# Ledger of designs, part 71: VH-VL binders against Large ribosomal subunit protein uL10m (mRpL10)

Target 1, 224 residues: Large ribosomal subunit protein uL10m (mRpL10), of Drosophila melanogaster (Fruit fly) (q9vpl3)
Amino acid sequence: RGKINIQRPKAPHYERARVVAVTQPKYPELPKAKSCFKTRAERTQQQQENPYNEIIAREVRNWLDHSRLVAFFHLSSITADDIFRVRVQLHKQNLHLKSYGSKIIEQAVKNTRYEAIVPLFHSNHCIVFSPDPEKTAALLRIVRRVPQMVLLGGIVEETMLSRNQLVAYAQMPGLHAVQAQLVQTLSQAPGHLIQQLQAHQNSFVQVLDVHAKNQMNEETPKST
Short names: E, the ipSAE of ESMFold2; O, the ipSAE of OpenDDE; V2, 0.75 times the mean of E and O plus 0.25 times the DockQ between their complexes.

## First folded at step 3 (VH-VL)

Design q8 (framework fv_anetumab; at its last look DockQ between E and O 0.06; V2 from the best seeds 0.00; counts 0 for: pae E 11.6 > 2, placed apart)
Fold by ESMFold2-Fast, scan of step 3:
Structure q8 (fold): chain C 224 residues (1-224), chain A 119 residues (1-119), chain B 111 residues (1-111)
Amino acid sequence: as target 1 above (224 residues)
Amino acid sequence: QVELVQSGAEVKKPGESLKISCKGSGYSFTDYWIGWVRQAPGKGLEWMGIIYPGDSDTRYSPSFQGQVTISADKSISTAYLQWSSLKASDTAMYYCARSEYYWTELDYWGQGTLVTVSS
Amino acid sequence: DIALTQPASVSGSPGQSITISCTGTSSDVGGYNYVSWYQQHPGKAPKLMIYDVSNRPSGVSNRFSGSKSGNTASLTISGLQAEDEADYYCSSYDSSSTPYVFGGGTKLTVL
């Protein structure tokens, strides 16, 4: 079917429209406003002011403020059964898997120091929260067996870390445990203080030596 | 180095109680599940159950539910398998083994505890 | 009884390749990718050889490989050696009433 001209005026409607335009009066009354209807614009505005969205955004801010470990993941297609088993295992380690819409996350972090994370949530995502940063190693071990969850980065002790930095952090000896051991050594009876301090120094030197070797093995040597 | 060390061989009479142990070392004990596997003389492997020491969440095979009790003491990194009343049919080698999840592989195994129940 | 079906025995000569099958249902082998294989020498504890259908733990020879098609998983041993003579057990996650199940075991004899 070959048509010479695709767009052409429709004569009957065109002529009728011309007549109506010449004789049409202004309508001062808006029936929808008077009839207790809400227009789409009014409904949209009420949805934008929805208190439920603010309640959820407040929940997200509470998680961010009370969590010393936050990890961000891209989430590929996963069954409800698989994600449920993962969530149960994470919960045993005080790791809390949450998923929120991008709009809610943006609303939660707007005008905060966490605003930089918004671009991470433009695709399918989930977040893991924990009050315990020592659980980073456990988190990475658990998600290693879940190929649908891809680590993007995280926040540890309010410091933004890339994927590689978070992996490196997970491999470090527990600094809190080392600090606790130091405090315990110093709080012991004065009669044996010198011996205990020397024992601690030897243990600490060994930990630092092992840690330095592990970091060197992980990092590419830089020789110029 | 990850290691699971089990208690020594036991010889018991029917009706006696028994508790065997499996001690983990070289890893964070509360971060992994400990499963128990039975092998009767000349027979194959039978999965009995598994425990998460961090919260004592325990899953049993239907064949062993109510027949044995699995427990753990996280303060000494030790898991236990217990019978209230032994039967001659309980004669078997019992293995403990570590798992990352209750639905995945058993990656490190104990040496086994031989339990012999005879009159 | 044992839920997963394995042949009772398989035999081969040095340098040959052999395959051991493990057949289940849609609630175990067919439904999930949590199939493992264990090697057991007489008087010793089992050793993990394959996990998640086809993955090898550190220290396991690349002569051992795993695969799955439908309700059947397979362990293949290439370049067969005398020390491969052992019992082999498959296992899988089971979504029915128990989270884990073993196969009946296969005795591999190397002539």
Scores: ipSAE 0.413, ipTM 0.695, lowest interface PAE 2.4, mean pLDDT 80
Fold by OpenDDE, look of step 4:
Structure q8 (fold): chain C 224 residues (1-224), chain A 119 residues (1-119), chain B 111 residues (1-111)
Amino acid sequence: as target 1 above (224 residues)
Amino acid sequence: QVELVQSGAEVKKPGESLKISCKGSGYSFTDYWIGWVRQAPGKGLEWMGIIYPGDSDTRYSPSFQGQVTISADKSISTAYLQWSSLKASDTAMYYCARSEYYWTELDYWGQGTLVTVSS
Amino acid sequence: DIALTQPASVSGSPGQSITISCTGTSSDVGGYNYVSWYQQHPGKAPKLMIYDVSNRPSGVSNRFSGSKSGNTASLTISGLQAEDEADYYCSSYDSSSTPYVFGGGTKLTVL
């Protein structure tokens, strides 16, 4: 009775192998907690036209429509833990970090003014949304400390901005600050004008006084 | 200018409760983390924990989890470190310090609060 | 307590360059560029000298520089001065246990 090699079982007969292959219970892969950040490989896997993609695309559109600040980032060798840290910090500033597949983005922006962003999503990318464009500076400050996130560009107040333009925008004083400065400048203008007008008048009076004094001195007869 | 001012030195007995404070000024208190660092006499720096005053997100070192409570009052730009029951081993200098993020450097430090716990 | 490893003491003469090492693991120094260095004079609060491995805060002398190789970060002080005599602590983000960890500290003596 040939010792059944339990360590290297002989390959079953072709017919048996076929039956075993067909009868193997396909255990539903436990939905791997879709890490919010799918690896490039996971994103490039041809998402079969799943009705689910439509739902997600709608979500993306909703984010785009309601966000006054949208920033696009390339992710370079970032871990889930790193993403989580950044996400938490961004969230504290009302910045929402999302990651979507390229196909979803394409579907979401199809026939919209945002179609130009599609080429940005050929690799591992994430998007940050915010209803507040004033948070641009905060966003860039956070991302600056995350080398794995590379700013590609963004949308601010419905305007597409390059990376450099976005950086420049973040450095500008807020609209309110600019307005305040403008108001201050405008409020000072009348005062300055008045001062200038008064200065000229005062100068003129002084000149007249000097002239009057000089005339008086000339009229004083040298009493020999 | 960014400044962190801590409460004065404390002398306590074992078993007593204590709450020390750290007041921040010169910056947006709610936008930065406040960390606490312990330094026993003649010893090194020990990270205790950190709080984000904006939403009171608090994180502790495992060594200090359950041993102390870190809190903040954003209305007065103050962070707190408190003990429910002090031990002699709690005798140390305690520093508060600011960080931009909970994983980044402590860029501004308070002057420290000396806590002495003796029988 | 998982601490970063530093030499207990280093010494140098005025004008010399000294280096303080900080050795961690792949979960802290080796895994991230969030390494900082602090200077502490006796009876004073620590002062940030280096952040993100090699960056200097405003007001810190250019004599202080930082680097990292593998799991070891290094603080280099060039042109050693008497005022540099202090304790130096490294720190790093730690993904394994605590968000933040300090080294054991190094006493620098200027001879």
Scores: ipSAE 0.624, ipTM 0.821, lowest interface PAE 1.1, mean pLDDT 87
Fold by ESMFold2, look of step 4:
Structure q8 (fold): chain C 224 residues (1-224), chain A 119 residues (1-119), chain B 111 residues (1-111)
Amino acid sequence: as target 1 above (224 residues)
Amino acid sequence: QVELVQSGAEVKKPGESLKISCKGSGYSFTDYWIGWVRQAPGKGLEWMGIIYPGDSDTRYSPSFQGQVTISADKSISTAYLQWSSLKASDTAMYYCARSEYYWTELDYWGQGTLVTVSS
Amino acid sequence: DIALTQPASVSGSPGQSITISCTGTSSDVGGYNYVSWYQQHPGKAPKLMIYDVSNRPSGVSNRFSGSKSGNTASLTISGLQAEDEADYYCSSYDSSSTPYVFGGGTKLTVL
């Protein structure tokens, strides 16, 4: 069952209806020196597209484009003092806490690969942006003390991660550290060598599996 | 394996000081909160307070604020509960327990320290 | 200090299902999904049975389940067994004063 898209309106039908609305407006008086080429529908549409909203949407787009770490949180009831204190702690780690209206988020990511994040913003929320994905562990450590911020997931190196994947990413030891643990195990007393080699092999496989999944996410667009 | 081992039972007189301990092992001690829970004989559980040993962030129940001191020595993976002057009403079982966050479940519990305060 | 309300006792016969309630307010059970349940046998430390309303830790029998509706959380024990006889406590995050509160406890008797 391919190729049927019932959610896409017929473009000529939509454009034909729009043209009819433009040519049959409820008539205002024409200006003395100029013809009025705008209908009420066009003026209402222009009013709904407030330039201030596009400026804010551009800000969101810039954050998304320049951040290698983006984390999404549900935000429960929290005092202004508590959220300010969290913002200060995050800022010290080059982590930037922001909140935007869901309509602004929708406008910012419309027709982009990030459109799937829009449902996350239908409830009360906040977002943390950072150019530094290595700050993921610091982020989780700081928000660990804030029950009102509930991690939903994030984007790391342009790859969307679930909550569990983001937590696992933050806990991943460096490849060098895993290799060092293996060398240390080999230098210990023989009686426990097999058990420790097996444990470090499992940890190393898990690290490689996380790297492989991150590589696949970087090379594979999202799907429904 | 995560384990919390508490100091042994104490028998004290009113007015004496006391410091009981809770040693954590099998996990990164500085990455988890350690809470203290009181249970008077035949009574329910009472949350006393909690500490994050990584930076000593400490939070108390209003009922225990100023009545006890919660502290930790991260170099020996040990949390403490301390009284400057015990009362007979402090007779209870005291548990330490671990939590990932200060508002979430207490997933591992110590065996308890019975404190008896009597004349 | 706001304690969560639990029945003082509940009883059931082996093989039956029983439910223990835990009623709070919108500042705790009703407003957040950080409800936990603990089992305590006489002379022993409490044991975590349910967290985040309905999740079971590793090693806890699937006979134990949790749920929430409005301001009331519930622990359900199916296939009741003699070893289930214990005290049960609920707990929750509370945004109003103390960030962590326990219920008063429920003594389960297996008949």
Scores: ipSAE 0.006, ipTM 0.472, lowest interface PAE 11.6, mean pLDDT 77
ESMFold2 (binder alone), look of step 4: mean pLDDT 94; pTM 0.954

Design q9 (framework fv_anetumab; at its last look DockQ between E and O 0.03; V2 from the best seeds 0.00; counts 0 for: pae E 21.8 > 2, placed apart)
Fold by ESMFold2, look of step 4:
Structure q9 (fold): chain C 224 residues (1-224), chain A 119 residues (1-119), chain B 111 residues (1-111)
Amino acid sequence: as target 1 above (224 residues)
Amino acid sequence: QVELVQSGAEVKKPGESLKISCKGSGYSFTDYWIGWVRQAPGKGLEWMGIIYPGDSDTRYSPSFQGQVTISADKSISTAYLQWSSLKASDTAMYYCARTYYDWGEFDYWGQGTLVTVSS
Amino acid sequence: DIALTQPASVSGSPGQSITISCTGTSSDVGGYNYVSWYQQHPGKAPKLMIYDVSNRPSGVSNRFSGSKSGNTASLTISGLQAEDEADYYCSSYDSSSTPYVFGGGTKLTVL
């Protein structure tokens, strides 16, 4: 444990090691009792208060800044082996599964336009980040086989989308201009977004009808 | 758009002092570490040290401890690398680079500052 | 200091796949999953190509992939192109006195 400065923790190695082990693709390894990965310093610090919450919050901000696709999920009970298999499947599509404490999420987005997402994290959750918004369909396909992960909503190209909006976005492959227009129309605060969705419902249905007509004979929408 | 802009090339004599700069823009300067990396002519990359501008917390490679000073002025989003007495062996390209952590994984780099020290 | 061993040079023809190795110890490559790869063209700053062993930053081609086995990390470039000719450096967190170490670099020549 040594000479650790708890007021100014500068050892993101310890926090990154813990977070990275959860969020990185992990090939089969011997089971670990409590955490996917620990350093010797982290094992010592398990017995004392962890001062790294702000460093972890900054990591969350960094992921939000560098990801063009962010999806939020409720996570029910799942084995370490099952979540590892899901993480591997997601990583093959450049989708990065991560989990952070709800207090850390609250700290990360406080006083930002994303503050409205905090209620999504009142229960057990996980987040998927990706630099590629075109991978939204692949994400939903993979997660459909994982009933423990329930989609709550997401962020695409810095625009917040509800669950239904994200599903609709994923169903429009090859319609980039249409998808961009839909995302821009929904670029409003979540509270105001609810108020505006009623007015735009017919436009949204109309976009889906154009998509279905234009995609005949080559691709079929995958949504239920 | 994240950008790190370094000060211009320097030609100096042994024994002279020098302070080169690295100005960050397009991001929250105090939320990231700035590292300094040396590359001697025709040689590889060497990690020199790193600073957190938010509180000026600084770490050095043992190879550079006492030979250089790393500092920052957060009010103008600028980090500095400084020598009190240059040596001919200090001739190199010096890069600043940004990372989220106090060790590395540099996602954005400055253009480099060439320092030439000759008698 | 150089703590990571890379071959001095590697060459390949356009369209081929090549692999650059990076061998460290249990204090760095073997003990942690914090391996990065940087590409440096002559006269330019390094560019981050791979982080966390196998992750690509936004804008990096999927022709670049990374992996690790034991104390050795690997960068694989598939579908080799002329613009891939550059120097490549691996790097890793290290638990010793210098917390971030670079390899000596590998010059990739595209024939």
Scores: ipSAE 0.000, ipTM 0.402, lowest interface PAE 21.8, mean pLDDT 76
Fold by OpenDDE, look of step 4:
Structure q9 (fold): chain C 224 residues (1-224), chain A 119 residues (1-119), chain B 111 residues (1-111)
Amino acid sequence: as target 1 above (224 residues)
Amino acid sequence: QVELVQSGAEVKKPGESLKISCKGSGYSFTDYWIGWVRQAPGKGLEWMGIIYPGDSDTRYSPSFQGQVTISADKSISTAYLQWSSLKASDTAMYYCARTYYDWGEFDYWGQGTLVTVSS
Amino acid sequence: DIALTQPASVSGSPGQSITISCTGTSSDVGGYNYVSWYQQHPGKAPKLMIYDVSNRPSGVSNRFSGSKSGNTASLTISGLQAEDEADYYCSSYDSSSTPYVFGGGTKLTVL
């Protein structure tokens, strides 16, 4: 009984091979996880006047209205894996990375104070939302290591900031730190003032003493 | 001020279990990764792994995978490094350090915990 | 696995400039700007001196600077001082094996 070579099974008979070839289940190719970030071309093609766009636009408005930090980025050639990695890092910081089509953004910000952001979305872009403006530094720190994400500007506390302004903002001490410093400074001010006031008084007293001594010396008759 | 304070030096025998700690203060403990770095006597720094206390996401160096366990208790802002069975080769200084990224630089370090494993 | 190679030792006189190199074996060191440098004095914890190739954390002297060319990152210390005598470690992101890797370290002696 010939040892069935399990490592190199004999090719099946031609007829059997034909049947096997025809009966092989065609497994649907698992849809390649479409990158959540569609290329501009893909976004433009899909932006047919779909009632769905209004829903998405509403979502965008909701994000804008509830976010105290919004940052706009240009996306260069970035892989889905890289985006995912960044998204995870941002998410851990309560930073939400989203990407929308230009038309959706236009619709979302139409007749709002944010209409000025529309020109930023002519290419591949993403938006990061956060309810916490103090996360600006964290955001910039994370995206600093992602050369494919280019900061264009942002909105902090309802104020539109340029890239440079956003960077500057991130470098500022947090509100609490500033408040703490202010309190510390204010707490020291009275002490310093008192010291200064006392110093002047002491100086004045010293001057008076010297004057008094000098007068006493002048009144001492030269006993000839 | 950001500070990482580690537990004291440990002297153990081979086969014993050990858990050392790193307590963070002066920052939001859940917003940063805590990494562990080993330094054998007279040797260089070795990245062991990191944990994100916010969700307990833990990553290990392949060299240390299965050899140690990294954990964190966010309620007390403490990260842990533990061995189930120590070896003489585990004798080293162990540092915890803070990083913003899972691949990031360590900006603040603990003072280190010396672990000596001798028969 | 990315291996970061550093010289075992470098030396310089006070006031001089010295450079410590860190060479990676993979394209990652060349492709990414994720190189950091740490200073470690004897018996002390490491201190971050440079991150992202050339950035200095707050409180780090401007005498320390970082650069990269090809697969080699460099730490330059200008105006060498006695206090700079320490071990220096480079580090980098490793996408192939470990998220983070250290170089072998360089002992800097101030003569």
Scores: ipSAE 0.032, ipTM 0.588, lowest interface PAE 5.3, mean pLDDT 83
Fold by ESMFold2-Fast, scan of step 3:
Structure q9 (fold): chain C 224 residues (1-224), chain A 119 residues (1-119), chain B 111 residues (1-111)
Amino acid sequence: as target 1 above (224 residues)
Amino acid sequence: QVELVQSGAEVKKPGESLKISCKGSGYSFTDYWIGWVRQAPGKGLEWMGIIYPGDSDTRYSPSFQGQVTISADKSISTAYLQWSSLKASDTAMYYCARTYYDWGEFDYWGQGTLVTVSS
Amino acid sequence: DIALTQPASVSGSPGQSITISCTGTSSDVGGYNYVSWYQQHPGKAPKLMIYDVSNRPSGVSNRFSGSKSGNTASLTISGLQAEDEADYYCSSYDSSSTPYVFGGGTKLTVL
């Protein structure tokens, strides 16, 4: 309106340009680059033996060992602010939301009774830990309002449970003896339960694929 | 059954202090947030703030930050809203209400406490 | 902050349907499915009628329904009855400033 139009920078656009600039190679022909070159095999081996990963893997193992409730979730795209809000709400109930890379999970559970859970973590995931198994009902109530988190299964009192079994456990009367009996009854075939957890994950991945395709179709108006 | 019972109506003069209460019963008090909502005479609802009684985590609306204090005593399942020095503009109905999520709905409401500040 | 935008008043006759709108931004109504509606009769506390855009609490008539399109949520009341005459408030989670914001309120008159 009578003034030169002011530049309208978009933070996302500017950040994208910066990311591209940062990822571009700098000084690729320096002698230092040649002297620092490692074979692909050496780089792969060094990455596999990263001491940082071992430290975090020990943290994961510690959480597994000290938690009487562990719940596994598929995690869809969610903003940092939104997941932080969920994390805070869960923390109010002594529920600890953690996210770890699949390789770190694999290192943490290798040669342990939990090794069979590794396939659950080949897609985007997060885990909730608690020392208090009575908080299973609170956990399910909170995540019911977080559509980006989809329950895959969990471990209660060292016993592997499917999604449906965790839901059943959460609905139990407040009698400790009845809850302990239910956990034993639901868990009499651990190998079968692990297979069920993988089947649920695969079914959910298929549902997500269909959902993604449907969203793409809805978001793409067709011109005639 | 779930009930939120608020303290009785108050008539105060400017400059006086006041603390009103909201007692929860019929549910686990420490598992829900308690929010305070103000309604000036003939006006709409204004969110003032919320408290989680289990750890006293309290969040205020910017409009009410520093103007009131929200607190709770989990041993008696009671939340409080307090003024150190009342103003005539504090005349309003004050509701407490519970919510399970700080991003969620208020499912049960107290009957309200009418605060009149005049003279 | 700025309250969600509702019409100041709406009116209808018994048996008709009316709709009350609630307009916000992408940081509240548009960005989340955490929209609630409250009914308030004169001298009474508000009552939750709808939560999470379209869910009804136990005991709320199915004549009350909620929906959302873009930045606008709507409360629809079908088969209007005299007892529906009240003030209606929408509310939403707000990511930009406070975790919760109310609409300005709508007075429903049944004539």
Scores: ipSAE 0.656, ipTM 0.846, lowest interface PAE 1.5, mean pLDDT 81
ESMFold2 (binder alone), look of step 4: mean pLDDT 94; pTM 0.950

